# Designs tried in a protein design chat: VH-VL binders against Protein broad-minded (TBC1D32). Part 2

Target 1, 124 residues: Protein broad-minded (TBC1D32), of Homo sapiens (Human) (q96nh3r1119to1242)
Amino acid sequence: GIHPVYFCSTHYIEMLLKAELPLVFSAFHMSGFAPSQICLQWITQCFWNYLDWIEICHYIATCVFLGPDYQVYICIAVFKHLQQDILQHTQTQDLQVFLKEEALHGFRVSDYFEYMEILEQNYR

## First folded at step 4 (VH-VL; framework fv_daratumumab)

Design e14 (from d08b with heavy chain A33Y)
Fold by ESMFold2-Fast, scan of step 4:
Structure e14 (fold): chain C 124 residues (1-124), chain A 121 residues (1-121), chain B 107 residues (1-107)
Amino acid sequence: as target 1 above (124 residues)
Amino acid sequence: EVQLLESGGGLVQPGGSLRLSCAVSGFTFSDYYMSWVRQAPGKGLEWVSAISGSGGKTYYADSVKGRFTISRDNSKNTLYLQMNSLRAEDTAVYFCAKSYRYGSWSYFDYWGQGTLVTVSS
Amino acid sequence: EIVLTQSPATLSLSPGERATLSCRASQSVSRYLAWYQQKPGQAPRLLIYDASNRATGIPARFSGSGSGTDFTLTISSLEPEDFAVYYCQQYSSWPLTFGQGTKVEIK
């Protein structure tokens, strides 16, 4: 089963995604693929094989120093980064392949510090 | 749809000042980095300055640092470039450009038509 | 600053031919490289971002490849409207920089 910590995080992610990025939330709903599914995978693996090592270090440092809620905020930041790309992948299989094999290459955690701080201000 | 419209270009003497404006519509202005990119007649593109969505971070090319100031008014959806101590080598078409990625400095998905600044006596 | 060197400076070809444009960075820019097309009197138009991704509305004949310091823009079969100047741009680090441009002209 899903551990209680992960369960709470996925509920929080879906609430924030619907509130902050309603078009992205709708795209996932229409595709039949749950956004929490990929987020759980990212969080559980600490973005291993998704982000470059230096970006994984930034992710870990962010969560250690700013709090574990930032694991949720970074997931929202990733979806914000990919919003236009997600809206163009209308088929479930294409979206899954994109998110697993391409989408996070080149994502920089530091580009989204301001965005994540705003999320914290608005939701915590 | 997305539109960027520059204004304020013109003829100015060396040592003079000029303020460029870029009015934008069709996207949430406060969410994106904005840049000024210039192109001297018959030459290539040169990045000049960038500003974060909130205005909290600004960046400048070494050639303009201390002379140019980038700013924005998010309530008016307008980007500005204050140019002081102008030199002949500042003569160029100045483009307003929008960064593609939310909150990040990146490549440019939309550009204005450009406004010509001529610095000569 | 990271210097981008484009080659050749000018490429003279006929419609239907393949165009291959090079962009070399003085330091690694990872995948943070974009390509633009500019026609006389017009603003630049985004073609490729993150080295290999086509921008929306860009025809399939345009493709990008490379990583690190060596990048290529390929136009598989030139159309009349493709004769223009092409610029590469890095966004790996400040300051942002452009290559000097490659002019693709009719032979």
Scores: ipSAE 0.006, ipTM 0.593, lowest interface PAE 10.0, mean pLDDT 85

Design e15 (from d08b with heavy chain A33W)
Fold by ESMFold2-Fast, scan of step 4:
Structure e15 (fold): chain C 124 residues (1-124), chain A 121 residues (1-121), chain B 107 residues (1-107)
Amino acid sequence: as target 1 above (124 residues)
Amino acid sequence: EVQLLESGGGLVQPGGSLRLSCAVSGFTFSDYWMSWVRQAPGKGLEWVSAISGSGGKTYYADSVKGRFTISRDNSKNTLYLQMNSLRAEDTAVYFCAKSYRYGSWSYFDYWGQGTLVTVSS
Amino acid sequence: EIVLTQSPATLSLSPGERATLSCRASQSVSRYLAWYQQKPGQAPRLLIYDASNRATGIPARFSGSGSGTDFTLTISSLEPEDFAVYYCQQYSSWPLTFGQGTKVEIK
């Protein structure tokens, strides 16, 4: 099952994704793949194998200095980054393979600081 | 559905100034980095300048730094390029281009038709 | 600045033939390379992004491969509308740079 320490984050991720990126939320729903599932994988692995080392360092620094909620805001930022790609994948296996194997191409934490600040202001 | 339309090109003398505009529709303008890319007659593509979605970050090619200023008006869905101290080598078709990914400088998924700037006496 | 070198400068082929276009970077750009097609009097059209991903609406005969410094665009069987100039572009670091282009022309 989902470990208790991650329960609030998974609910919060689903809520934020539905509110901020409703088309992305619908794409996950159509695919039968839960967005919180991939977010938990990213968070528990600290984006190992998904982000370059310098970006992993930026992720860790952001969460340490700005608070644990930024784990969620970074996940939403990643979905915003991949929005057009996700909307092209409507089948469960196709979306899972894309998110697992294609890595997070071009995602830089610093490109999304402003976006995450807006998320914090609206949802904190 | 996504459209980019440049305007403001024309003939100017060396040392003159010109302002290009790019009107956009079909996407949330404030979410995306925008760039100007130029192409001299019979030559290849040269990236000129880029601006972040908020307008808070700008980058310039060395060839135009100090002479050109990129800006945007998110309330009007319009991108601008102010060109000062124009030189003959600035003669080119100037394209407005949209970055593909939210918040990230990247490759370009949509381009305008271009506007011709000719710098000659 | 990262310099992109495309080869050959001109590729003369007949419809139905395979076209193979190369793009070499002066330093590693990882996977951050895109390919564009440009016809005379038109804006560039995105073909491939992240080295190997085909853009929406681009026919299956177009494919990209490579990583690091060596990249290839392949057109498996040339159609009349494919005779154009092709550009590679890196987005690994500022400033953004393009190759000089490869012209694919009818033999």
Scores: ipSAE 0.013, ipTM 0.649, lowest interface PAE 7.4, mean pLDDT 86

Design e17 (from d08b with heavy chain S30R)
Fold by ESMFold2-Fast, scan of step 4:
Structure e17 (fold): chain C 124 residues (1-124), chain A 121 residues (1-121), chain B 107 residues (1-107)
Amino acid sequence: as target 1 above (124 residues)
Amino acid sequence: EVQLLESGGGLVQPGGSLRLSCAVSGFTFRDYAMSWVRQAPGKGLEWVSAISGSGGKTYYADSVKGRFTISRDNSKNTLYLQMNSLRAEDTAVYFCAKSYRYGSWSYFDYWGQGTLVTVSS
Amino acid sequence: EIVLTQSPATLSLSPGERATLSCRASQSVSRYLAWYQQKPGQAPRLLIYDASNRATGIPARFSGSGSGTDFTLTISSLEPEDFAVYYCQQYSSWPLTFGQGTKVEIK
């Protein structure tokens, strides 16, 4: 079974994604691939193999300093960063490969601090 | 369709000032970082300045720091570059350029046509 | 700042030939490198981003490779419209920097 911590995170991720990035949420729905699935992989691995080491350090520091909810906010920020690419991947396998096997296309945590602050303020 | 249209270039004396504008359409302007990139006659591309989607963060090349100010008006979908204390070496075509990804001022998927700034006496 | 050095400065080739353009960074830029094409009197056009991904609408004959400090743009078979200046650009760290350009000209 899903541990309660992860269960809460998956529900929160999907709720925020639907509210903030409805077209991205729709793309995942159409592809048959759950966005929370890849987010859990990112979170449990601390973005190992997805982000450069310095960005992994920024991710960890952000969560330690600002709280565990930022695990969710950074996942939403990643989807915001990849929005245009996600909307181009109409096939389930294409989207899954893109998100699991390719690096996160120059995502930098610091570029999204303002965005995540807005998410915190709106969904606190 | 995405359009970026620069204006405000012209001839100016050394030590003078000029303000460039870039009017944009076809995308949600406030979501994207914007840059100014210049090209001197017969030379390569030089990044000049960048501004975040909100306008809260700005970056400048050392060659223009303290003289140029980048700004934006998201209500008017317009990017600006205020150029002060102009020098002969600032003579170039100035392009406005849109960053590809939200929040990230990385690489540029759309460019304006450019506007020529000539600094001479 | 990170300096990008492109080589050769000029590449003289005929249509149908393969073009190989190099871009070397003074320090690692990971995969955060883009390539642009510029024709006289025109704005640059994005060709490749993240070292190897082709931008929308870019023909399959264009390909990018490399990581770290050594990057290559390859045009498998030159078409007449491919004779232009090509620039690499890094976005790994501030300030953003471009290479000096490689001119691909007709022999």
Scores: ipSAE 0.108, ipTM 0.719, lowest interface PAE 5.0, mean pLDDT 86

Design e19 (from d08b with heavy chain G56R)
Fold by ESMFold2-Fast, scan of step 4:
Structure e19 (fold): chain C 124 residues (1-124), chain A 121 residues (1-121), chain B 107 residues (1-107)
Amino acid sequence: as target 1 above (124 residues)
Amino acid sequence: EVQLLESGGGLVQPGGSLRLSCAVSGFTFSDYAMSWVRQAPGKGLEWVSAISGSGRKTYYADSVKGRFTISRDNSKNTLYLQMNSLRAEDTAVYFCAKSYRYGSWSYFDYWGQGTLVTVSS
Amino acid sequence: EIVLTQSPATLSLSPGERATLSCRASQSVSRYLAWYQQKPGQAPRLLIYDASNRATGIPARFSGSGSGTDFTLTISSLEPEDFAVYYCQQYSSWPLTFGQGTKVEIK
């Protein structure tokens, strides 16, 4: 099916990442792998096979109650969560595999509510 | 280099008060949740309290609720624990500890050296 | 609160032997479990996080496994410096809790 995405251009995601997490943005740029592409995969699949079931429920509830912009903010929150790990994956293939297969198993939406609220205040 | 340096421990009588400090360097202090973890002589580790990077959210172990207050001054890179109504069972080495990830309050990659608090008459 | 029970309380082994340390949770903690090493007079040192990921600088002889309620820390071949107390910690729910510790001592 079709998932509505508001204000979710590839340029906006990368602009926000560059402003908020410049070292992560640089790591993606150096690896040749676009962060917006993985974000669109996460959003399109509603994090199916990426987050635990309970966290998928929290993601959906967050977007329903706080607005569709939180689809973008949660992607940035995921990158904030993974910042130290991303900086250690210097090769393109290693970074891609890490993000698709392992990285999100420890992510809890509730740990990042305050962070996402700050993103909304600064970038809305 | 990440450093956490604790101070303020000492001998205090039951019912007394004490304030612990933890001065930090080597990371962006405001980005990380901080915790206090204590260890009684010859015993295991016990989590005491946690505070978010902004200072807006705090959590406490039931054993210290209403008696201890965690706070931070991000402009001074310093974490505090105000301990009131101290009891003999509060006797322990108190460690400050840094959360590993921005939003993860819970597992700790760096610890202070610990400061001894002895509550005795 | 979630109670973590570590076993055995004391593990007496010789250098070169394999150490296997267990941590059981009273409720599922998913993967939200860490392991620490503490030597006398020192602060704890993070070894393992998210059940199986080694922290930076931790030797390959240390490995973690498990999920849900049953977790294991394995030291494949004990070095003299590995004789210490080991603690597990859960971060699945508040309050944060630690196991009571396993002391690994020289036989």
Scores: ipSAE 0.080, ipTM 0.718, lowest interface PAE 5.2, mean pLDDT 86

Design e20 (from d08b with heavy chain K57R)
Fold by ESMFold2-Fast, scan of step 4:
Structure e20 (fold): chain C 124 residues (1-124), chain A 121 residues (1-121), chain B 107 residues (1-107)
Amino acid sequence: as target 1 above (124 residues)
Amino acid sequence: EVQLLESGGGLVQPGGSLRLSCAVSGFTFSDYAMSWVRQAPGKGLEWVSAISGSGGRTYYADSVKGRFTISRDNSKNTLYLQMNSLRAEDTAVYFCAKSYRYGSWSYFDYWGQGTLVTVSS
Amino acid sequence: EIVLTQSPATLSLSPGERATLSCRASQSVSRYLAWYQQKPGQAPRLLIYDASNRATGIPARFSGSGSGTDFTLTISSLEPEDFAVYYCQQYSSWPLTFGQGTKVEIK
């Protein structure tokens, strides 16, 4: 089967996150955990074990039809989805465990198409 | 702190119109989808309508489609529900509710106090 | 639309007892299920989301479980303030739907 290109700049991910979600970026900084590290894990695994199969299919279709930059935009959209939860972990440094075990339940690619289009317009 | 405050409810005759407002504070209004949820006297909760953070997408329950219009003014931090062609079955307390996550629809972390709409002849 | 059926309609218990509330969906909602508490004259309060995650500020005595079509809300030891009506809600598909509620009342 066809897989999205899973190579992206760690600098680009962190620059986008800092510009778009500065409080989330600050939370990662305070936790000692790099947001690009989890993004690369998600991309490398095509969100296997993190998203339902239908959402993985939507992720792949989005990257195939709209371009490989959307693999980064989807990662930022995931952080937008989890923003309130991430902000609760700034003091505990358990953010890495949270993101690996439970964090992506309820994320739907289609709920964030408008958000990702805005990201493309602003950062393309 | 997060606050949602509804207004505009009252008594109206069948076929009449009302506009509900929900003034919000304590969060970035444009980032969150908002919903109206109603509760008939002594009954359970019924979702009525939802609007995306930008206002670009709207959704309606079949029972209100074509009669109710949800809208928002992000510059005023206010959500609206324009209710036309009201029926006795629309009698309920109407709650303004904030989606927990960014997206267009989900569960609700904050609710207003509710405003009573009574449709009676 | 997805119909949510809550049981029992009324649960009569004493403080200190365990409450177990059921919510069944007419078709699979995966884990896209939330629980709310409502007291007379008040707005609903979010308790649980994504079937099992406690909302901020919700006491540990509240827990949720289940997936697919069968869901449970458990209150391990009832406090006086827990006597209320409880609603489940799905957000798997449009339209969003709620169960009819379970009333937890004092025996």
Scores: ipSAE 0.048, ipTM 0.696, lowest interface PAE 5.3, mean pLDDT 86

Design e26 (from d08b with heavy chain Y102W)
Fold by ESMFold2-Fast, scan of step 4:
Structure e26 (fold): chain C 124 residues (1-124), chain A 121 residues (1-121), chain B 107 residues (1-107)
Amino acid sequence: as target 1 above (124 residues)
Amino acid sequence: EVQLLESGGGLVQPGGSLRLSCAVSGFTFSDYAMSWVRQAPGKGLEWVSAISGSGGKTYYADSVKGRFTISRDNSKNTLYLQMNSLRAEDTAVYFCAKSYRWGSWSYFDYWGQGTLVTVSS
Amino acid sequence: EIVLTQSPATLSLSPGERATLSCRASQSVSRYLAWYQQKPGQAPRLLIYDASNRATGIPARFSGSGSGTDFTLTISSLEPEDFAVYYCQQYSSWPLTFGQGTKVEIK
């Protein structure tokens, strides 16, 4: 199914990030770069050029079977995966460049299924 | 400060059973996947088993599948390995190891000191 | 399962020399390779992850490179404490596997 077209709220992304990963939210605030901005790039491109083809297939399957909100939960899972790296960039002006140009190597959708289920239970 | 401490190793007869424990401190235990990695005397490292942060997913090396069971008690910050039908080739130092990234099964940033299991008549 | 082959099995060098250790995978592991150092009677210590990133507290003389099936760990100038066994490990697919190890010993 192509309908309905799901619209993801920037407010929802930032609310979840603040609640689940407050240190990451703080790092974005200090850097002057909005976390919703990078999430929308990932979602609109279906992680093309960010994830390997197999992981893109897992992303699509997850959203088809578990619902469109998993687009947001996967973005939060990516931030959880990169938490240590993001915190290192809080003292530099390069957080935006790091997230835009980093290929998300090492991120596997299946490693975060349980985490995303918990997010769905808490926020759906 | 992160600490992992194994216990429960010892001498057992072939066909016997043994349960290893790993007590952890210094991190949120339920957030991280844990593994058991063994090393036979004078040999290299061999991954044995892994368990997710919640305990909902487990993985095993083919050499131990059906004989070993990994489990955890998040309320006690303790990881377990139940070893049944032990064989001479299971003789090794068993290490408890913590996965580096939240929810990741990848590589290991912290290791326990190891506990020796000897399977001999 | 993915088999990792390390070479040489033993590397005999003097302090101050450069050490180059190889790890080859039977199929592509992309960049999902880590390196560990192990001293006698001790647990392994993480040195490198994602093929080239140094773990926290690891000296700059350690560096990793490679992708796909061919990986290298380099120690630019050996210190006395660097004489140990080194293992590579892949985390691209289940089961997780280690190489057989390379022993770096004093000449």
Scores: ipSAE 0.007, ipTM 0.633, lowest interface PAE 8.7, mean pLDDT 85

Design e27 (from d08b with heavy chain Y102F)
Fold by ESMFold2-Fast, scan of step 4:
Structure e27 (fold): chain C 124 residues (1-124), chain A 121 residues (1-121), chain B 107 residues (1-107)
Amino acid sequence: as target 1 above (124 residues)
Amino acid sequence: EVQLLESGGGLVQPGGSLRLSCAVSGFTFSDYAMSWVRQAPGKGLEWVSAISGSGGKTYYADSVKGRFTISRDNSKNTLYLQMNSLRAEDTAVYFCAKSYRFGSWSYFDYWGQGTLVTVSS
Amino acid sequence: EIVLTQSPATLSLSPGERATLSCRASQSVSRYLAWYQQKPGQAPRLLIYDASNRATGIPARFSGSGSGTDFTLTISSLEPEDFAVYYCQQYSSWPLTFGQGTKVEIK
């Protein structure tokens, strides 16, 4: 079963995505694949198998030093990073395969510190 | 659609100054880092300078550091390159280039057509 | 600064042939490497990013591979429009650097 805390995180992720990246939110809706579902997997796995080890270390450090809400902000930053790629994958299975196999290559946490600070200021 | 249009190039004497502009449309300008990349006649590409989406961070190639200043006006969707103390080796076509990803360094998905800067006596 | 060395400087091939272009970095750039095509009098066009991902609208005959210091761009079967100069670019660290280019010309 999904516990209430996961429902709240899921809802928050989708609200933030819709507000910040409405075209990405629409692309997920058209694809029939929930963005919160992949974000929840990333968060619970600490991006294990999705990010290179050095970037996982940066992710953990960011959440430890800046607070657990940055788990969500990093997920939004990943979608910001992949925005153009996501808009090219409109079919459900195509988007799922992309996000699970190739999508996070090239994502660097440090490229998005300013972006995430702005998210914290606007949505906290 | 996405467009980048450079202007401000021309002929200038060594030691002179020029200011290049790049007007952009078709994307949220403040979301993307921008760069200037130059190409000397018959030569390859050389990255010159980059500026973050907010304008808060700038980077320069060693060859232009202290002489060139990159800036942007997000309210006008315009990128600038102020070039001072120009040298003959600065002669090149200058391209405005848009970073593909959000962030301070990346690859370029859209380029302008370039503006020619000629530095000669 | 990271130096990118492209080889060969020139490839003379016929339409229908396979082209393989090399880009070697002086230190590891992980996968942070892009490939561009430039035709005379035109701006460069993005082909490949993150070493192996095709940019939007780029034909399937273009593929990239490699990581660390050794990268290749492959064109499986050259079309007439593919004869151009190709550049690699790293974005692992500042300053951003380009290779010197490989010219693919008609034999």
Scores: ipSAE 0.012, ipTM 0.627, lowest interface PAE 8.2, mean pLDDT 85

Design e29 (from d08b with heavy chain W105F)
Fold by ESMFold2-Fast, scan of step 4:
Structure e29 (fold): chain C 124 residues (1-124), chain A 121 residues (1-121), chain B 107 residues (1-107)
Amino acid sequence: as target 1 above (124 residues)
Amino acid sequence: EVQLLESGGGLVQPGGSLRLSCAVSGFTFSDYAMSWVRQAPGKGLEWVSAISGSGGKTYYADSVKGRFTISRDNSKNTLYLQMNSLRAEDTAVYFCAKSYRYGSFSYFDYWGQGTLVTVSS
Amino acid sequence: EIVLTQSPATLSLSPGERATLSCRASQSVSRYLAWYQQKPGQAPRLLIYDASNRATGIPARFSGSGSGTDFTLTISSLEPEDFAVYYCQQYSSWPLTFGQGTKVEIK
């Protein structure tokens, strides 16, 4: 066999980020750190050590019930959530440390359902 | 520069009505939930009402439910609070406050200077 | 509703001293707690969010800690501009609620 298709395109992630959050995309570009790099880390680890346990359960349920594209939409929602913080971190090392530490502890999946629905409507 | 400017406060008799406005600039208004928070003279902060960025969701403190209506006009970058059936205990400085994150009502990074509402017979 | 109890009501300290302010919730709020500073005649200013993250522009002398029901705001060395009223706020559940405030005043 062929590997399963549960996997988001890095190009799709970066394309959506550039279209929806151009200032965030610019901040990543200026830092020299690819946004798809952290998104793939989040997705492959199911947000382990990034989201609270109950929010990891909500993430999995969302992707199971609404489809694999929501892996991308949740990543964009996380960047929308962190937009103001990311804009303060233009140095690669500082941005990586910020995103790895406690940046996502306040993120609730349910706060962003409306936002993700709008993304699906606009980009599907 | 982010600015929030409240207006519409004043003296009103019990049972009367007032409409507060909050004009905002320096951020994409439609992206953020907004709240009204009040402070009675010499007392602490009390959350009153919240509205989502789209205007699709509204929340109220039990003390004002059925009497106050929060609304927004995203084309005019303005938040409103319609206050009906005012009581003496509604006397307070009313602050408008911007939620820090797009999808979260939770905590507030910017506040207006406040507008005083006095309900007195 | 979740009730937040701040203690002490008043802290009388001198510049250069460490201030520790407590906020206790009637039920768990996880990490969904923020701290604000308010000076007379001014609007509140966000200091800390998600229990321990400093807001943009807030000096390093301010730090927050705790989770669940017990939270602390620490000012490591009081500056003259730090004498103010401090409020905690939870956003774990509706309605949003604030503590009654702790006044930090000059001894």
Scores: ipSAE 0.101, ipTM 0.706, lowest interface PAE 5.1, mean pLDDT 86

Design e32 (from d08b with heavy chain S106P)
Fold by ESMFold2-Fast, scan of step 4:
Structure e32 (fold): chain C 124 residues (1-124), chain A 121 residues (1-121), chain B 107 residues (1-107)
Amino acid sequence: as target 1 above (124 residues)
Amino acid sequence: EVQLLESGGGLVQPGGSLRLSCAVSGFTFSDYAMSWVRQAPGKGLEWVSAISGSGGKTYYADSVKGRFTISRDNSKNTLYLQMNSLRAEDTAVYFCAKSYRYGSWPYFDYWGQGTLVTVSS
Amino acid sequence: EIVLTQSPATLSLSPGERATLSCRASQSVSRYLAWYQQKPGQAPRLLIYDASNRATGIPARFSGSGSGTDFTLTISSLEPEDFAVYYCQQYSSWPLTFGQGTKVEIK
């Protein structure tokens, strides 16, 4: 079986989020919840229980073929996908519940390939 | 507030050309895929073409491939549809539509008012 | 391409009645289905996305359900402003396709 093991910096996640989605970064700051914390949870679980199986397969394939930094780019793409919803959940308890239980329904990796390619070009 | 405003429609002879424009405001234009959707008089909706936020990916309905070209100018917040080799069956109101999420496969949260294109002798 | 078939073509009802509109896909679109309302002379208005999520500002009387190939839009109690044409749209695969529409008209 092929099971990639990846590591990423919490600093890199937060730096990218602040640069690309400053309003989302501010919403996390106001809520007292660190965006890197949820990203690491998604990455270590390979989005199990967050994404449909087909999208988990796309996530794994993307990281295997395009490199480990795409773990971070996919997390930023998820925040881009959820931007409007996140801005409406400014309380800590509300934002945490939303992101852990409901938020990722309807997210498709393929919808954000171009977005992630731009992130790679700008930050790699 | 989000606004989409189409222009460029009109009466054109079969075989002629028209260029439609859609001026947008109220959102970061380059972040969102955009589409053109048309509706023939008294008929239903038909998706025509889509373009990604950067302009790097374009998609077309089979009925318009090779004749229509979708493009965008992100510096001017404007979407375009160049229509060549027009046929009577291209007669429709053409709507500019914004994808909700940053993606190539949209559902549309905002629409323009539409611009009428009539292809007739 | 994925063909969406809406039924009935026309639904004649009175205000206060329940409207149930169907959309059937020729192959699975998972949850990637939206519903729109269109009134004469107006652009379409997004009602429902991802099969069951109500768009911002859409009244609670509108609800969507279904997955795969069979989808339903329900209006629990028709208001005068709800008499319009309704379209379903899939965004599971290219090309994007719409159903032919269901007209909800006053009886």
Scores: ipSAE 0.006, ipTM 0.614, lowest interface PAE 8.9, mean pLDDT 85

